# Designs tried in a protein design chat: VHH binders against q9y6x5. Part 64

Target 1, 379 residues: q9y6x5
Amino acid sequence: LPPKLLLVSFDGFRADYLKNYEFPHLQNFIKEGVLVEHVKNVFITKTFPNHYSIVTGLYEESHGIVANSMYDAVTKKHFSDSNDKDPFWWNEAVPIWVTNQLQENRSSAAAMWPGTDVPIHDTISSYFMNYNSSVSFEERLNNITMWLNNSNPPVTFATLYWEEPDASGHKYGPEDKENMSRVLKKIDDLIGDLVQRLKMLGLWENLNVIITSDHGMTQCSQDRLINLDSCIDHSYYTLIDLSPVAAILPKINRTEVYNKLKNCSPHMNVYLKEDIPNRFYYQHNDRIQPIILVADEGWTIVLNESSQKLGDHGYDNSLPSMHPFLAAHGPAFHKGYKHSTINIVDIYPMMCHILGLKPHPNNGTFGHTKCLLVDQWCI

## First folded at step 21 (VHH)

Design kc1
Fold by OpenDDE, fold request of step 22:
Structure kc1 (fold): chain B 379 residues (1-379), chain A 125 residues (1-125)
Amino acid sequence: as target 1 above (379 residues)
Amino acid sequence: EVQLVESGGGVVQPGRSLRLSCAASGFTFDDYTMHWVRQAPGKGLEWIGNIYETGSKFYNPSLRSLVTISRDDSTNTLYLQMNSLRAEDTAIYYCARGETVWLRSGEYQIEFDYWGKGTLVTVSS
């Protein structure tokens, strides 16, 4: 039988939560599997881009999901939470569920992972849920496990997405120990439910399960705001994406806009597209706007209105606060092994290996994950 | 039945202060984020600010220096303290129950599910 893999994402699960809070179920999961303590995600450290990087192994400039909100100047199209269904945005890469789906005697399933309810390269997962934040974890879990257990051709790759602790991180801030403890306990309980469900169905021993996240969360404050209106009139530009990495589309001369913004705040770097640091791998895509603003950690870019965010993400991907974790369990993984760091793009070639898929060209390094796998040499 | 009842409105002179109250009933008050919203004559609704169940407060930047929101969970009461009132502050003031809905993008929307009937504040010399 072909190997099976379930990829689970808890949005906005910062890596150091594992050190600062109690996770009995997740710790048990880790004890019987592997842990990568820190996963360096891609810049920008936001939800749609990083989720697509996980399943493509590509930097954002390569897979084309460069932000949660995008604008294409040629087609005049917009991408956002409410407008994410156009294959135009996703077709610059081939996600793993499509690759898997096209294999003989295999199918893919998805419970609300970004992009899974969109036909990409004219292929959509055999089983999927349309995104709806109101759908419970239980329902998502029920569907995904049903598909894993009863489908023909068999589901060999499945994704499961959950919106917490990201939403709560935004609301409370990661430093709110009281509220975040409550939220993270619920997450741990959901992991418990997942494991229990898999055991009940007889899937636990044969299913590879990866639990990870797309980004972390940093503490924000009403005292750390960068008000763009103090620096430039809003009539001079269009804001395509906002804080902490704002994408600016000038309505006047780009240089003039840049000059008005470059000294707006000592806690914000302003880059012309061509001057974006190479380490971000965030330059070679037409969907990246002519000017980007990058706020320092914990600072929030605002317009004429204040932000209610007490936590945020999207900052420099070298910041530990932006890093998620990865835990895994199953026949492909060792037991009781902990690894310090990998890159988020490394997950893709690893998953391809586990599933016996030929990976598309990607930016990941399979060698970084060899120590996690029982069939590989760890040197 | 959820009820929100504003009080404390009336006619005041410019420069004066006024404190509005909102009495909540029919739900667990301390579990909810509460908001103040106003509507001036001939204008649309303007969000003033809110206070989370946790006590965190957020304000419309244009009004931040003029208003203070507070709550007393023991009496299920929401307050709006307004200082240095101006003619332009003339409006019907509403308290509302609501929550911040967070999207995957990190953007948020404020959703209101219950409103008071409002209390009129007239600032006039």
Scores: ipSAE 0.886, ipTM 0.949, lowest interface PAE 0.6, mean pLDDT 96
Fold by ESMFold2, fold request of step 22:
Structure kc1 (fold): chain B 379 residues (1-379), chain A 125 residues (1-125)
Amino acid sequence: as target 1 above (379 residues)
Amino acid sequence: EVQLVESGGGVVQPGRSLRLSCAASGFTFDDYTMHWVRQAPGKGLEWIGNIYETGSKFYNPSLRSLVTISRDDSTNTLYLQMNSLRAEDTAIYYCARGETVWLRSGEYQIEFDYWGKGTLVTVSS
């Protein structure tokens, strides 16, 4: 029986929600498995880039999904949430589900993880759902468990994606205790349903399950807006992405655009591409625009408009508010072990190890996750 | 049946204040985001602002100094307080129900599903 792995993401699940809210089902899951209290994600701390970093082990500059909104000047192609299916965007890396299903006697299944409905390197998940946010968690789970139980060749790697608590985090902000408590209780109930479903189907004892997220959430306010229109005329640039990391394609001399922006707000850093801090690993890809603007935590860049957001993410990846967690359970994992931190790119080589796959070149360090695994020497 | 009924319009002089009301029925009012939108003669729709079920308020920046939105969930009523009215504020004022649809990208869209019939405000000396 080949080892099996289910990778689950609850979008926008900030690491410290675990200590600030009640999660009886998730805490039971952790008690019988492992917890990584903080996962340091990649810059920019956005949904598409970080989900692809989990499954490729690569920084954004290396896998090519550098933002949720992108432009390629050579091909004139645009990427967005509603325009994400061109393999061009995804083909700079090989995600784990492609590697997995190309092995003898293996297949991969997917319920809405970003990229799983795209034929990457001419390969799409053996079983998948086209992205549709209206499909319930229960239906996603039923499809995944059906495929794990009933497929030939067997499904050995499966992904499951859920949009919360990200959507509610944007609406309410992470500091709204009443509304976030209600939202997070619903998510804990879904985790309880997940575990119970796996037990009833006889999958629980032999399936490795990772529950994680792509990023956290920070509080925003109508009092913390940076109005870009007050600093620079629209005619001088093309806006590729806005907030909290704006991507600026100059229409006039780049230095002139930079000079108009550099003193726009004390709550925003303005970088020429070559001056982006090395610690971001966010420079060496043509999809990264010549100028980026990075708002301070809790600040929103706008175009002389209000913002409906009371919470946001995408900020500096050193900020604890941007960090998710990771929990795992299954035959590959210790029971009752807590680990302080890993990098999000470390998840990929760990998953490859569990599945017996040769990892592609990546930025992860397998040694960082050895203490989570029963078959490894922990130092 | 969802119904939104605006009232409080009329003719007012520049510099005066006016309070508009929207009586809501046929749905659980305190679960929904409510909006004010206006349409000046011969112009397109202009969003004024909204208020979440939580009480959080958002305004069109060009109108922020003019308007205050509030809600009373006990009477199922949405309010628009307008101060220091100007001739350019002459418009039909609509109450609307809408929801914010959040995308994976963190972008959002506001989708309006029900509108009132509007109340006319004329600012004239």
Scores: ipSAE 0.703, ipTM 0.891, lowest interface PAE 1.3, mean pLDDT 94
Fold by ESMFold2, fold request of step 22:
Structure kc1 (fold): chain B 379 residues (1-379), chain A 125 residues (1-125)
Amino acid sequence: as target 1 above (379 residues)
Amino acid sequence: EVQLVESGGGVVQPGRSLRLSCAASGFTFDDYTMHWVRQAPGKGLEWIGNIYETGSKFYNPSLRSLVTISRDDSTNTLYLQMNSLRAEDTAIYYCARGETVWLRSGEYQIEFDYWGKGTLVTVSS
């Protein structure tokens, strides 16, 4: 029977939370499996782009989900959290669940992972939940485990998404030890529930489980705001996305808009699209606007309004505060091994290897994850 | 039954200060974000600011230097201190409870679910 894999994301789980907080259940999971201490994610370090990068192995410019808010000038379509189901946005890549369920005698299941309730290339996850943040972790887990045990053709790849600690990280900021300790304790309890459920259902020994995240979180402040309204009038541009990477569609000559913005704040870098640093791999898609503004860590771009956030993400992907972790357990993985770092795009070819799938062309490097796997030579 | 009751309004001279109170009942006050909102004659609602259950405060930038929000969880009371009042600050001032819905995208939406009846502040010489 083909190997099975469950991919779990806890949104906004900053890598160093593992060192700074207690996780008895997650630490037991790691002890019997593998840990990657830091995963270098893709720029922009936002939720939708990075979740799609995990499952496609592609940089954002290549898979087309380039931000949490997007605009296509040709079709006049808008993408947002509340308007994310048009396949148009997702069709520039093929996520692993589509490849998996198109194989003979395989299906895919999903509980809330971004994109899994969308018919990408006219193919939707074989079993899925429509996104609803009010659905409890227990219900998501119960559906996933039921599908893993009871489906024909069998579910061989499943995804499970949870909104924390991202939501609380935005509200409190990562430096609020009191509130974040309560939040992270609850997440560790959910991990304990996950492992216990898998054991009770007889799945634990033969299911490969990856627990990871899309990005971290950095501390913000009402004292670190960049007010665009003080630098440029709204009439000169259309704002597509705001913070911490603003996407600017000029209404007048692009160079004139650039010149009005370039000295707006010493805490913000202003890039013409062709001048975006190559290390971001963030240029070659029409959905990337002609000008982007990149705030320094901990700074928030606003339009003369208050920001309710004390934590945020989306910044430069070289920042340790933006990095999640990866832990894994199952027959494909070593026991008790710790690895320092991989790139988030490396997860896709590793998952394809575990599942026996031919990966689509991608930006990941299988060699970076070989030391995690029992069937590979670690050198 | 959630209830919010504002008090402390009245007529004040320009340049003076005024403190408004909002007495809250029917819910666990120290678990909720609380807001102040005002409506000047013939105008729409203007958000003044809010305060998290943690004590973190956020203000409308145009009013930031004029107002201070505080809360006393032991008495279930929200306060608005206004200084250097101007004629344009004449308005009905409302206490509101608003829940923040945090989206997976990192966006948020504030839904105001309960409002007080308001207290009138008139700034005139």
Scores: ipSAE 0.648, ipTM 0.870, lowest interface PAE 1.6, mean pLDDT 94

Design kc1
Fold by OpenDDE, look of step 21:
Structure kc1 (fold): chain B 379 residues (1-379), chain A 125 residues (1-125)
Amino acid sequence: as target 1 above (379 residues)
Amino acid sequence: EVQLVESGGGVVQPGRSLRLSCAASGFTFDDYTMHWVRQAPGKGLEWIGNIYETGSKFYNPSLRSLVTISRDDSTNTLYLQMNSLRAEDTAIYYCARGETVWLRSGEYQIEFDYWGKGTLVTVSS
């Protein structure tokens, strides 16, 4: 039988949640599999970019999803959560489900993973759900497991996406122990449901399952706001993306806009596009705007309005609060092995290896995940 | 049946203070985020602020210095304290139940599912 892989994402699951809360189901999952305690994600640490990095192995500048909100100056197109269906935005890379589906006797399935309801390179997942936040985890899980079990050609790669604990992290802030404990318990219960469903269907022993996330969450406060209106008039620029990494499109001379912003706050770094630090790998794409503002951890960039966010993400990808985790189980993985850290782009070459796919050129390093795999020599 | 009933409105002179109340019934009050919204004559709806079930408060920046929102979960009551009232504060004030809906982008929308009938506040000399 061809190898099978299910990739699951719980949005905004900060890595240290595993240390600070109890996860009976997830811990059982880990005990019988592997854990990577920290995954260094890509900059910016946002949902669409990082999910696409997971499935392409590319930095954001390379796969072209550089933010949750984007603008292309040539085509005048906009990308946003409500406007994400144009293949134009996704076609700068080839996600793994497309690669998988182009193989003989294989198909892909997806439950609301970013980009899976869009034809990319004229290929759309054989099975997919249009994104709808109102659809329960149970329904998503039922569809995914049905497709994994009964499809022809067989589904050999599947994705499953869930919006928590990200939404709750935004609402309550990650430091709200009472509410986040409740939220995270629900997540653990969902993991329990997932495992139980797989066992009931006889998939548990043969299916490789990866549970991961795209980013963490940091505590915000109404006392830590950076108001751009205090520094520059709205008529001088267009805001393409906001907080904690704001993308600025100047309407006047770029240097003038930069000079008005560079000293706006001691808690914000202002970069011309060409001066963005190399470590971010966030420069070589036309979709990155001429000026980027990067708030310090826990600070929120706002206009003349208040933010209701008590938690946020998108900050420097070196911050531990921005890092998710990775757990995995299945025939490809060791049992009871823990690893300290990998890069999020390393997941792609690992998945390709598991599925027997030739990876497209990517920024991942297969060597970083070798110790997780039973068929590899670990030094 | 969910019910929200505003009270405390009336005619008040400029510079005075006023406290509005909203009595909630028909649902578990302490589980919900509550909002105040107003509508001045001939104008659209203006969001004043909200209070989460956790007690966190958020305000319209334009009104932050003039209003305070609070809640008493033991009596299922929402309050709006207004100070230094001006003529432009004349409006129908509504209590509403709602929630903040978070998008994948990290942006959010406020959605309301129940409204009171409102209470009229008239600020005049």
Scores: ipSAE 0.831, ipTM 0.926, lowest interface PAE 0.6, mean pLDDT 96
Fold by ESMFold2, fold request of step 22:
Structure kc1 (fold): chain B 379 residues (1-379), chain A 125 residues (1-125)
Amino acid sequence: as target 1 above (379 residues)
Amino acid sequence: EVQLVESGGGVVQPGRSLRLSCAASGFTFDDYTMHWVRQAPGKGLEWIGNIYETGSKFYNPSLRSLVTISRDDSTNTLYLQMNSLRAEDTAIYYCARGETVWLRSGEYQIEFDYWGKGTLVTVSS
């Protein structure tokens, strides 16, 4: 019987929150397991792309979920939070839950992880919840633990997604110590509830649990706005995605649109697709638009509008503010080990190893995570 | 029950200032984001701005120079200060409670759940 793994994401959990706020429950989890202090995520540092990178081990250009808002010029299809169910968007890769449940005597379960309510390669998670942000963490946890305990074939891989601290991070910004302390205490209490439930159900000692996130959060301000309407008429382009990485589909000559934008703000880089820095691994997919605009940290691109956000993410993935953490506990993991950094794409081959799955071709490096695992010799 | 009651409307001359009030009851006022919205005759709704429970304020850029939103949590009262009124500012002004719903995408939607009955402001010589 293969080992079991629960993968948990708290959206927008910036790595340095661990240093700057109190997490008694999460720190107990870490003390008896492992911590990776910084996970270098993928560009753009947005929710859908990074959650898919975790479960595929691929850069965004390779798995095809290149933003939270996308347009495919060949098929004329649009992707958004409210329009994410077309398998077309997801089929450029095979996520780990599909590979897992196609093995003999295995199932996968999911509570709200992006993509788990979509039939990817005609395969949907064996047990899943349709996405609904109104469903409480307790109900998500109850479903996951029920499926882990009561399924035939047994659930060996499960995912659990929660929208905080991302939502509150957008509202307050990471520099609001008073409000973020309250928010993060609630999240630590949820982690305490998670561990307590697993112990009470007899799952804790034999279940591998990863707690991680997709990205961090940086402070924004109404004093740091880039108004595109001041630089270019809206009629010259179609806007596919706005901030902090704008995706621009020219309606007129691309060079003319580029020239109108290139000096719009000193706090924004304007790239023709072929000029996007190689370190982003963000060029080789048709869903990446001909021109992208990349705001500097803490700057917001707008269309002559107010922005309700005091925090945002999506910026350059070299920024420490964009990095999440990873913590893990279970029979596969060492106890009391801390590691400085991995790449987010490294999580996939590690999970495949734990579950005894052959990884698909990917951008991760198993050697980067060996020191976390009891069955591997470090270095 | 949740109630929002606007007051302070009436007929004012162009160039004058006016302060509108919204008395809130039936909920914990200092936990909620509050909004001002207006509707000119024959026009659709125009969002004026909002104020978070934290005091952070956000405005429609086209109106930013004309209005100031404030709140007094001790009296459960939302205020709209309007300056240098023009004939085009003639409208019904609504107080609204609206929850910001943050999407996984990092975008947001404002869902207004309670509205006042509005107060008419007429800017006329």
Scores: ipSAE 0.696, ipTM 0.884, lowest interface PAE 1.3, mean pLDDT 94
Fold by OpenDDE, fold request of step 22:
Structure kc1 (fold): chain B 379 residues (1-379), chain A 125 residues (1-125)
Amino acid sequence: as target 1 above (379 residues)
Amino acid sequence: EVQLVESGGGVVQPGRSLRLSCAASGFTFDDYTMHWVRQAPGKGLEWIGNIYETGSKFYNPSLRSLVTISRDDSTNTLYLQMNSLRAEDTAIYYCARGETVWLRSGEYQIEFDYWGKGTLVTVSS
């Protein structure tokens, strides 16, 4: 029988939360499995892009989900949280659930993972939930486990997405120990519920489970704002995305717009598209706008000096505060093994290996995850 | 039953200060973000600011220098201190309970679920 894999994401779970807070359920999960302490995610460190990188193994410039808010100048289409259903945005890559379903006697399931409620390459997940933030974790878990247990063809790949601790991180900031402790305890309890459900259904021993996240969270402040209105009139550009990486579409000469922005703040780097640092792998896509602004860690780009965020993400992907973790359990994984760091794009070839799928060309390195797997030699 | 009752409004001269109060009842006050909103005659609602249950304060940038929001959780009371009042500050001032709803994109929306009846502030010479 083909192996099964459940991929779980807790949005915005910063890696060092594991060191600073108590997670009895997650620690038990890790004890019986593996832990990667830090996962270097892709730039920009935002939700849609990084979730798609996990399931494609591609940098954002390659899979085409380059931000949570996008604009295509040719088609005049917009991408946003409220407008993410057009396959146009997703079709530049093939996510793993599509690859999985193209195999015989396999199906895929999804509970609100980004892109899973969209037909990509004319293929939609065999089982899926339309995104609705009001749906409880329990209901999502119920559906996923039902599909894993009762589907024909059998579900061999499933995804489960949860919005916390990201939302709370934004609200409280990651340095609010009291409130974040409460929030993270709830997350740990949900992990406990997940494990318990899998055990109750007899899935625990045979199901590979990956628990990860897309990005971390950094502390923001009302004292660390970059007001674009102080540097350039809004009539000179269209804002496609704002903070901490602003995407600027000039309405006048690009050079003029650039010159107005280049010295806007000592805490913000301004790049013409062709000058974006190579290490970001964030250049070769038409959906990347002509000018991007990258705020320093903890700084917020604002219009009209207004922001209620006390935490944010999207910054340089080299920053530890932006890094999530990865934990895994199941037949494919060792027990009691800890690894320091992998790249988020490395998850895709690993998952393909576990599922016996031929991976599409990707930016991941399978060698980085060999030490996690029982059937591989660890260098 | 959730209740919000504003008080402290009245007629004041330009340049004066005024402190509004909002008495909350029927819910655990210290668990909620509270807001001040105003409506001038013939105009729409204008958000003034809020205070989180954690004590963090946020203001409309246009009013930041003129207002201070505070709360006393021991008395379930929300306050709005207004200074240097102008004629254009004439409005009905509302206290509201609201939550910041965060989207996957990191964007947020403020949703209000309960409102007071409002208190009228008239700034006139």
Scores: ipSAE 0.879, ipTM 0.946, lowest interface PAE 0.6, mean pLDDT 96

